# VH-VL binders against q9umr5: the designs that were tried, part 20

Target 1, 268 residues: q9umr5
Amino acid sequence: SYKPVIVVHGLFDSSYSFRHLLEYINETHPGTVVTVLDLFDGRESLRPLWEQVQGFREAVVPIMAKAPQGVHLICYSQGGLVCRALLSVMDDHNVDSFISLSSPQMGQYGDTDYLKWLFPTSMRSNLYRICYSPWGQEFSICNYWHDPHHDDLYLNASSFLALINGERDHPNATVWRKNFLRVGHLVLIGGPDDGVITPWQSSFFGFYDANETVLEMEEQLVYLRDSFGLKTLLARGAIVRCPMAGISHTAWHSNRTLYETCIEPWLS

## First folded at step 13 (VH-VL)

Design xc6
Fold by OpenDDE, look of step 13:
Structure xc6 (fold): chain C 268 residues (1-268), chain A 123 residues (1-123), chain B 106 residues (1-106)
Amino acid sequence: as target 1 above (268 residues)
Amino acid sequence: QVQLVQSGAEVKKPGESLKVSCKASGYTFTSYYMHWVRQAPGQGLEWMGIINPSGDDTDYAQKFQGRVTMTRDTSTSTVYMELSSLRSEDTAVYYCARVGIPFSDYDFWGDYWGQGTLVTVSS
Amino acid sequence: SYVLTQPSSVSVAPGQTATISCGGHNIGDKDVHWYQQRPGQSPVLVIYEDSNRPSGIPERFSGSNSGNTATLTISGTQAMDEADYYCQVWDSRTYVFGGGTKLTVL
């Protein structure tokens, strides 16, 4: 039998966003128990990511308990960060494949319409003033805002991304790394035509340097220091990178070709 | 300023198809979902379906499944709604409406509406 | 299917407060949106997410939602407020409209 699949949605999404994915899984892997978690839907997805992590943890624990052979996680957009954090804080998770579906794994620094809608009077270049404030960190989007021009503020004020990345020292860094390394495979999915994740390479743990030059995962300090296990995972062949062009952000979970190429192979 | 400009009124016969266009301007076309809603004469609003920003995904009301097709053309910032096998009951004003939040089709409804397109279906 | 129930009509004298209800099972757990439609015009969003006013909507428009009833309130009702009003929610798969309420300003 197929391992259960747990799906975590992204910003302003709901479980219904994954209706096609559910269909694809049911079609290609009949009998798979797929649970699309309907937590923190819509505007509630703006709540602090740690709060979301706790909520989703409560939901996945019983599912994992009933699946001793393991489960697969498909986590979309912001959900990918939630899931990574989830796997970091859970010392007993049994996730075989963690599929990060167009997630800003290395953060966000884009002037997208999301940003414009949420902060209509702010440009991305000035958002650090908001996001790296105490009240700013109460919003999920700020929890993974990664301003390459204000690295000091990011490192000191980011209450989520900097921590799960191990970029800021904290007492749980070693344990979180250990926990995260329990994952069988880390499947990173994203693409240049996403239009939301900025830079799109963030889905592959690439990100801007101080000159806004995109560096790849292997050039990142988190990789070089193996702060949360990326280097280790790569070394053991546990990281899968599946870039795909021609996919817009809202289509990652509904594109059949993407599913067959990047998702289905890891739902064994 | 956000504007949604729809195509003109149409007269159709039963069995034919209608195709209404909705040209968007004043915002990033590829960032917002678009609803289609219709209103029969003297009746209330009826949701027909939604199309995502890229046009790659649609969701139709069950009542119209198999009969409705929504598409969009990014190059012209236009959304289309086609309804086939028309019946007299399909006589209505058809509206496009932009979802009020970018990249979301969840629980956020139309903040801007087209002017409506009257389609009359009569033998 | 989820159903929203609105009164067919509400009448109010100018300057008085108009209240339009939208009933639905546990509607308080949903986000309710309200639309105004004047005769011969397109719907206009007047309240979103229970109680928020879009830009350009007068302050006399307010909304609330609890239990099984959402309410659109128009204080100091004016002649221009005469219109049909529709509540709307999202229900798992569909977007659901109320039947509409005709507000008459006497």
Scores: ipSAE 0.808, ipTM 0.911, lowest interface PAE 0.9, mean pLDDT 96
Fold by ESMFold2, fold request of step 14:
Structure xc6 (fold): chain C 268 residues (1-268), chain A 123 residues (1-123), chain B 106 residues (1-106)
Amino acid sequence: as target 1 above (268 residues)
Amino acid sequence: QVQLVQSGAEVKKPGESLKVSCKASGYTFTSYYMHWVRQAPGQGLEWMGIINPSGDDTDYAQKFQGRVTMTRDTSTSTVYMELSSLRSEDTAVYYCARVGIPFSDYDFWGDYWGQGTLVTVSS
Amino acid sequence: SYVLTQPSSVSVAPGQTATISCGGHNIGDKDVHWYQQRPGQSPVLVIYEDSNRPSGIPERFSGSNSGNTATLTISGTQAMDEADYYCQVWDSRTYVFGGGTKLTVL
């Protein structure tokens, strides 16, 4: 029998958004119990990410308890950050595959229509003034906003991303690393035609330096210092990178070829 | 400044196919889902389906499943709705409408609507 | 399938307050959107997510939603408000529109 699959949605999403993914899983793995968590839907997805992590944690506990052999996570966009935080804060998670579906794992620095809709007078070059404030940190998008030209502000003000990346000292860093390393596989999915995640390499733990040159995962300080376990995980052969061109941000969970190539092999 | 401009009125016979276009301007075409709604003469609004113009992903109302096809052309910022095997009951004004939140198919409200396309199906 | 119930018509005197109801089972748990449609014209969004007004919609339009009833309220009703009004929700895999209410300004 197949391990249960838990799906965590992204910004402005709901369970409806994953209808095609559910169909693909049912066709290829009949009998798989799939739960798309129906929490923080629509505008509620703007709530602080730690609040979302707490709510999703409460929802996954009974699912994991019913499946002692393990579960899989499929986590889309912002949801991939929620899931990575879950893996860090849960001493008792039993996640085998963590599938990160076009998620801004190293942060976001894009002038998106989301940004324009939420902050119509702002641009990526000045959003740090809002996001790196206590008020700004009450919005999920600001919890992973990463302005490469204001790294000092990011490191001091981020209430979420700088902590789960181990970029700022905190008392739980060792425990979070230990918990994260219990995952069986980390499957990183994304691509250059996403159009939202900026840089798109953030889905693979790459990000800009101060000159907006993309440094890949192995060039990042968080990897080199192994601050939350990326280097250890890669050395185990547990990191899978599955880039795919030609897929826009809203199409990752509705593309059959992407599913068959990057997702299906990890749904044991 | 957002505009949705639809193709002109058509007269069809039963059994034929209908194809209506909806050309978008004034916004980033691929950032917003688009839905189609029709209105028979003297009647209310009826949802037909939705398309994601960035991936040509679609979902159709059950009533139209098997008869409706929605497509798009990103180079012209245009969505299309095709309805096959027409019947006289398909006489209606057909509207395209943009979803009011970028990158979202959640809670489908239409913030901007096309002018409508009258299609008459008569024997 | 989820059903939205609207009265077929509502009449008000100019300057008075019009209320248009939209009934549905536990509709208070859903986001309700309202459209105005004048004769021969496309629908225009006047309220979204129960009570929010799009830019350009007069402040005399307001909305509420609780229990089994959502309500569109038009205060200081004017002749130009004479139109059909539709409520709409998302339920399961479909958009559901109410049957429409014709507002007549006497």
Scores: ipSAE 0.434, ipTM 0.771, lowest interface PAE 3.5, mean pLDDT 92
Fold by ESMFold2, fold request of step 14:
Structure xc6 (fold): chain C 268 residues (1-268), chain A 123 residues (1-123), chain B 106 residues (1-106)
Amino acid sequence: as target 1 above (268 residues)
Amino acid sequence: QVQLVQSGAEVKKPGESLKVSCKASGYTFTSYYMHWVRQAPGQGLEWMGIINPSGDDTDYAQKFQGRVTMTRDTSTSTVYMELSSLRSEDTAVYYCARVGIPFSDYDFWGDYWGQGTLVTVSS
Amino acid sequence: SYVLTQPSSVSVAPGQTATISCGGHNIGDKDVHWYQQRPGQSPVLVIYEDSNRPSGIPERFSGSNSGNTATLTISGTQAMDEADYYCQVWDSRTYVFGGGTKLTVL
C-alpha cells in the first residue's frame, strides 16, 4: 500500500549508512519496499556526477516499472544532486516525493574536512583553479563547487551544476524542465548546524552573492527565471521546506525527530 | 599529529561492567567515525562496533548486542565503550581505531589506533 | 558470517620476499586492509583498499587482491618486519579480521 522508497547516498557513503532510516520507515510504514542504491560507494562517489546519474538511472528504472502508482526518493547530500539530475533526464520517471536531505542544491563553497582530505594544500579561496579546469571536473566535488567570487569561471567550466540549474545554455534545457516538473513534491531538508554544506542554505536553494551574503531561494536568478521549474513548483504548493537546527551532516538519516517531522509525512 | 589516548588498565569481576575512554587529538573529532576492537590474550582482533561522534549513530557486532554501549563527549573529544555483564572470556586488550576517510562509515580501515586498554576479568 | 583465513606463520630469511595470504570467498570483490602488530603494541595500518600504502610505510610493502585470495608482500624483508599481520574486510554489517599470521625473520 505504501509507495516504494528509493534512497541515494552521498559522498563517501554506502547503503550501510542508512540503517537507522530504514528502521524508522519500517516502524511507521510497515511493508514499504525500501531500496538503498548500493552504487558508487566510498571513493567511487568521487566519479563525475553524470557518470553516477547514468548508473543510478539504470538501477532505478526496474524499481519504477514495478511501481506504476509512483515511488519516493530520499536523497542525501551529494545524492540530492544526483536525484535532481535524474528527475531532469528521465522522461518516464514516476516520482511523487523527492526528499532532498541536506543536499548542496545551489553548490558548495566550504573549507570542509572533505576538501582538506582530498586537496590538503587547497582552501576555498583557491580551489577554483583546480575545479574550474577540465581535469577538476572529473571529480564529483568539483561538479558542484560554486565559488561566488569566480562566478564567470563557474558558469563556463561547470559540467554539471550550471547545467541542471539552467544557468548555462544547453539544448536539453526545455525537456529537463518538463521532466523535473512531473515530480509531485519537493521536500527540502537542512539546517544551520550541518557543518559541511556551505552555506547550509544551499539545501534550500539559497546561496552566497559576491559579498558572501546569503540570498534565499526566491532571490536567486534561477528561481526568478524559473530556469528548471522551481518557481512553478512553488506556485503549485509543491515545495516543502523543513529546516531543523542541531543536526550535524552525518546525522540527518539517523535522527528520529527529523524523520518524524520532515520525512514521515511524505512517505504515502 | 593524530593521537588516540585510552584510559588505563582495569581489573574486574564477572558480572561487573567496564567503561574504556578514547581521547582524540590532532584532527576534527566529529569528522571521523570510530571503531572499537578487542584482542583476547594470544588471539586475533575482534570488531565490537562503530560510533559516529557527531551524533547518536552506533552499530554493534551481533556478538555484543545488548551488552555494549558506545557514547561520546564532543566537548572533550572522547569516545567511550561500555561492556556489561562481564565474563572471564571478556579479558582482552580493547582498542579504539579511527576510520581513515572523513564522514564515512564505509569500507573501514583503521588509520590510527589507541594504545590499547587491558581489562582483566577474574574472580 | 564471512570468514577470512590466514596461515598461522610464515618464515623468511632477511632480504627475501615474504608473502602472506588472506583467503575468503570472492574476496576479490572486497577491499582488503592489512595491519602490522608488533609484540605488546597496537596494530598499524600498512595497506588499505588492497594495494594503497599509507604515508610512512616503506615501499617494500605491497598488496594485491583477486579471486579468492588477497596477498600482502614484503620485499627485502628486514628484522624490523617481524610481527603479526592481520587482513580485514567489511562484509554485510560487520568488520571481519583474519586470524593473523606471525612473520618470523631468520
Scores: ipSAE 0.446, ipTM 0.773, lowest interface PAE 3.3, mean pLDDT 91

Design xc6
Fold by OpenDDE, fold request of step 14:
Structure xc6 (fold): chain C 268 residues (1-268), chain A 123 residues (1-123), chain B 106 residues (1-106)
Amino acid sequence: as target 1 above (268 residues)
Amino acid sequence: QVQLVQSGAEVKKPGESLKVSCKASGYTFTSYYMHWVRQAPGQGLEWMGIINPSGDDTDYAQKFQGRVTMTRDTSTSTVYMELSSLRSEDTAVYYCARVGIPFSDYDFWGDYWGQGTLVTVSS
Amino acid sequence: SYVLTQPSSVSVAPGQTATISCGGHNIGDKDVHWYQQRPGQSPVLVIYEDSNRPSGIPERFSGSNSGNTATLTISGTQAMDEADYYCQVWDSRTYVFGGGTKLTVL
């Protein structure tokens, strides 16, 4: 029998956003129990990510308990960060495959229409003034805002991303790393035509340096220091990178080719 | 300024198909979902379906399943709605309406509407 | 099938307050949007998410939503406010419109 699949949605999504993914899984893996978590839907997805982590934790715990052989996580966009944090705080999770579907795993720094809509008078170059304030950190978008030109503010004010990355010292860093390393496989999915994740390499833990040059995962301090286990995971062959071109941000969960190529192989 | 400009009025016969276009401007075309809504003469608004920014995901009202097709052309910033097997009851003004929030189709409103396209189906 | 119920018509004298109701089961748990449609024109969003006004919509337009009833309120009603008004919600898999209310300014 197939392991249960848990799906965590992204910003402004709902469970219904993943109807195609559900269909694909049912078709290719009949009998799979798929749970698309219907929490923090729509505008509620703007709630602080730690709040979301707690909510989703409450939902996944009973599912995991009923699946002693393990479960798979498919986490889309903002949901990918939620899931990574979830796996970091849970010392008893049994996740086999963690599929990060076009998630800004290393943060976001782009003038997307999300930003324009939420902060009409702000550009990415000035958003640090909002996002790294206590008020700004009450919004999920700011919880993973990563301004490469204001690293000091990021490191000191980011209440979520900097912590789960182990970029800022905190008392749970060692434990969170240990917990996250319980994952069987980390499947990273994203692509250059996403149009939202900026840079798109963030889905693979790549990100801008101070000159806005994109560095790959292996060049990141979090990797070099193995602050949350990326280096360890890579060393044991537990990281899978599946880039795909021609996929826009809202198509990652609905594209059949993407599913067959990058998602399906890890649902066994 | 956001603008949605639809194709002109059409007259169709029963059994034929209609295809209405909606050309968008004044915003990032590839960032917003698009609704299609119709209104029969003297009647209320009826939701037909929605299409995502990339055009690869659609959701149609059950009433129109199997008969409606929504598509997008990014190169021309145009959304299309095709309705086949037309009946007299399909006589209506058809509207495109942009979803009011980017990259989402969940519980959101139409903030900008096209001028409407009258399609008359008559024998 | 989720159903939204609106009165067919509402009349108000100029300068008075018009109230248009939209009834639905536990509609207070949903986000209600309102559209204005003047004769021969396209619908215009006047209220989104229960009580928010889009840019360009006069402050005399307001909305509320609780229990089983959402309400569009137009204070100081003007002749130009004469139109059909529709409420709208999302219900699981569909977008649902009310039947519309014709507002007449006497």
Scores: ipSAE 0.834, ipTM 0.921, lowest interface PAE 0.8, mean pLDDT 96
Fold by OpenDDE, fold request of step 14:
Structure xc6 (fold): chain C 268 residues (1-268), chain A 123 residues (1-123), chain B 106 residues (1-106)
Amino acid sequence: as target 1 above (268 residues)
Amino acid sequence: QVQLVQSGAEVKKPGESLKVSCKASGYTFTSYYMHWVRQAPGQGLEWMGIINPSGDDTDYAQKFQGRVTMTRDTSTSTVYMELSSLRSEDTAVYYCARVGIPFSDYDFWGDYWGQGTLVTVSS
Amino acid sequence: SYVLTQPSSVSVAPGQTATISCGGHNIGDKDVHWYQQRPGQSPVLVIYEDSNRPSGIPERFSGSNSGNTATLTISGTQAMDEADYYCQVWDSRTYVFGGGTKLTVL
């Protein structure tokens, strides 16, 4: 039988957002128990990511317990960060494939309509004033805001991304790394036509330097220092990169070709 | 300023198809879902369906499944709604309405509406 | 199917407070949106997510939602407020509208 699949949604989503993904899985892997977690739906997805991590943890623990053979985890957009954090804090997770679906794994630094909607008077160049404040850190979007021009503020004020990346020292860094390394495979999915994730390479742990030049995963300090296990995972062949062009942000979970190419192979 | 401008009134016969256009301006067209809602004369509002920002995904009300098709053209910032096999009961004003939050189709409102398109179906 | 129930009509004198109800099973657990539709015009969003006013909507418009009833309240009702009002929710893959309430300003 197929391993259970757990799906974690993104910003402003619900379980209904993944109706196509559910259909694809049912068609290609009949009998698979798919659970799309309906937590922090809609506007509630703006709540602090650590709060979300706790909520999702409570939901996935029973599912994992009933699946001793392991589970697969599909996490979309903001959900990808939630899942990475989940795998970092859970010392007993049994995730075989962690599929990160167009997630800003290395953070976000772009003028998206999400930001325009939430902070109408702000641009990415000035958002650090809000996002790196205590008030700003109460919003999920700010929890993974990564301003390449204000690295000190990021490192000191980011209450989520900087921690799970191991970019800021904390007492749990070693344990979190150990926990995360329990994953069988890390499948990174994203593409240049996403339109939201900025830069799109963030889905592959690429990101801007101080000159807004995009550097690849292997050039990142978190990789070089193996702060949360990326270098180790790559070395043992556990990282899969699946870039795809022509996919907009809201289509990653509803494109059949993308599913067959980047998701399905890891659900066996 | 957000604006949704719809095509003009149409007269159709039973069995024909209608196609209404909705041209959007004043915002990022590719960031918002679009609803279609209709209103029969003297009646209330009825949801028909929704189309995602890229136009590659739609969700239709069960009542219209198999008969409605929603599309969009990014190059012209226009959304289309086609309804086939028309009946007299399809006589209504048809509205496009933008979802009020970007990149989401979940439990959200229509914050801007088109001016409506009257389609009359009669023999 | 989920059903929203509105009174067919409500009448108020100018300056009085108008109250329009929207009934639904456990509607308090849902987000309710309200639309105003003047004769011959398109619907206009006046309240979203139970109690929030869009930009440009007068403060005399307010909303609440609890239990089995959502309520649109118009204080200091004016002649221009005469219109049909519709409540709306999302339920199980569909958007549901109430039957509408005709507000008459006497």
Scores: ipSAE 0.829, ipTM 0.918, lowest interface PAE 0.8, mean pLDDT 96
Fold by ESMFold2, look of step 13:
Structure xc6 (fold): chain C 268 residues (1-268), chain A 123 residues (1-123), chain B 106 residues (1-106)
Amino acid sequence: as target 1 above (268 residues)
Amino acid sequence: QVQLVQSGAEVKKPGESLKVSCKASGYTFTSYYMHWVRQAPGQGLEWMGIINPSGDDTDYAQKFQGRVTMTRDTSTSTVYMELSSLRSEDTAVYYCARVGIPFSDYDFWGDYWGQGTLVTVSS
Amino acid sequence: SYVLTQPSSVSVAPGQTATISCGGHNIGDKDVHWYQQRPGQSPVLVIYEDSNRPSGIPERFSGSNSGNTATLTISGTQAMDEADYYCQVWDSRTYVFGGGTKLTVL
């Protein structure tokens, strides 16, 4: 008997995007109850991430209640940030494996076709003018925009990422850390050929310094201060890193080798 | 700027296969899903399927399941649609169309279309 | 299977307003897209997500969607607007087109 699996999609996605992943789970773990949440689909995925967190929380509560032995989360791209916030705000979650599938966990600083589509005249060097404004923070992509050259603006303006990373003081920090630490495993998946997540090491809690040199997770202040529990999780042996080359951003949930190597082992 | 250029018209016999190409330019090929749609003479538009050009992700309309295969070549920015076991009712103009949102297969619409490829199936 | 219903033809005098309907059960809950197809040419997107106009489409094209009916409206109709028009939705893994409406400008 396998634990239920809850899937949270990314930007401009829906449950349809995960049809191949569902097939793989059915083949290797027959009888597993898999729920791909049909919330904030398509263009609704641009809504503020805290609104998405609230909606997804309401959807997962009854699923977790029916599965007292625990559940697994598979959270793709932007969805991985939603899931990390869920684990922080829910004092009663029973998540065993949190599988973060190519998610911008330390933020995004990249010129992508998403940006060209949304902001055709902008580049990563000037997007801070839009994203670090009250209007910009109404869009999900700006909620995790992380410009390493305007760190003071990021720290003051971010309504989401700076808070869930514990980069700004807030009254819930201790409770959020406690809640997040109840997860059984944190499985980090990503790779150098993703083409969207920038730097791709953001999926492993790495990120740029002011010179655009990537600092690994263990070099980040949020890790060193254990702001939301990364150092504690690593010390418990609860962090699993599963990098894989040769996979583009939209192929993570439709690659069988990736599934068998990085996902399947954690679907107990 | 964005262009989808399809292969030329073809005449086929029943039982043969056709393979239509659609070469993309003016945008990042792997960032946008691609549809195939056909139109029989004097008829409306009929969806055939979708392909993710960055991987093996395809989905086909039920009517064509088992007869249609969609592939791509990222080195030439080209998508292919292959239809086997042709019948006279497969006579149509075949179109490729790009999904209008990058990195998305949700709520599809075609923002740019190829010029169409007329395929005539007769003996 | 979901069905979209369009009138087979609509006629309008030059300079007047043409309306093309697209009927479907609860179509107001769906995003509706509209395509123009001139004779011998491929379809061209003229409206997406009910009411949004792509770059390069004249302001005289507009769309609305509520209840069981979506509508494409062409104000100040010109001879160049004479074409077939198709509505389209996505429903339950199915890409659905209306049967098409021939617009005649006379």
Scores: ipSAE 0.466, ipTM 0.781, lowest interface PAE 3.2, mean pLDDT 92

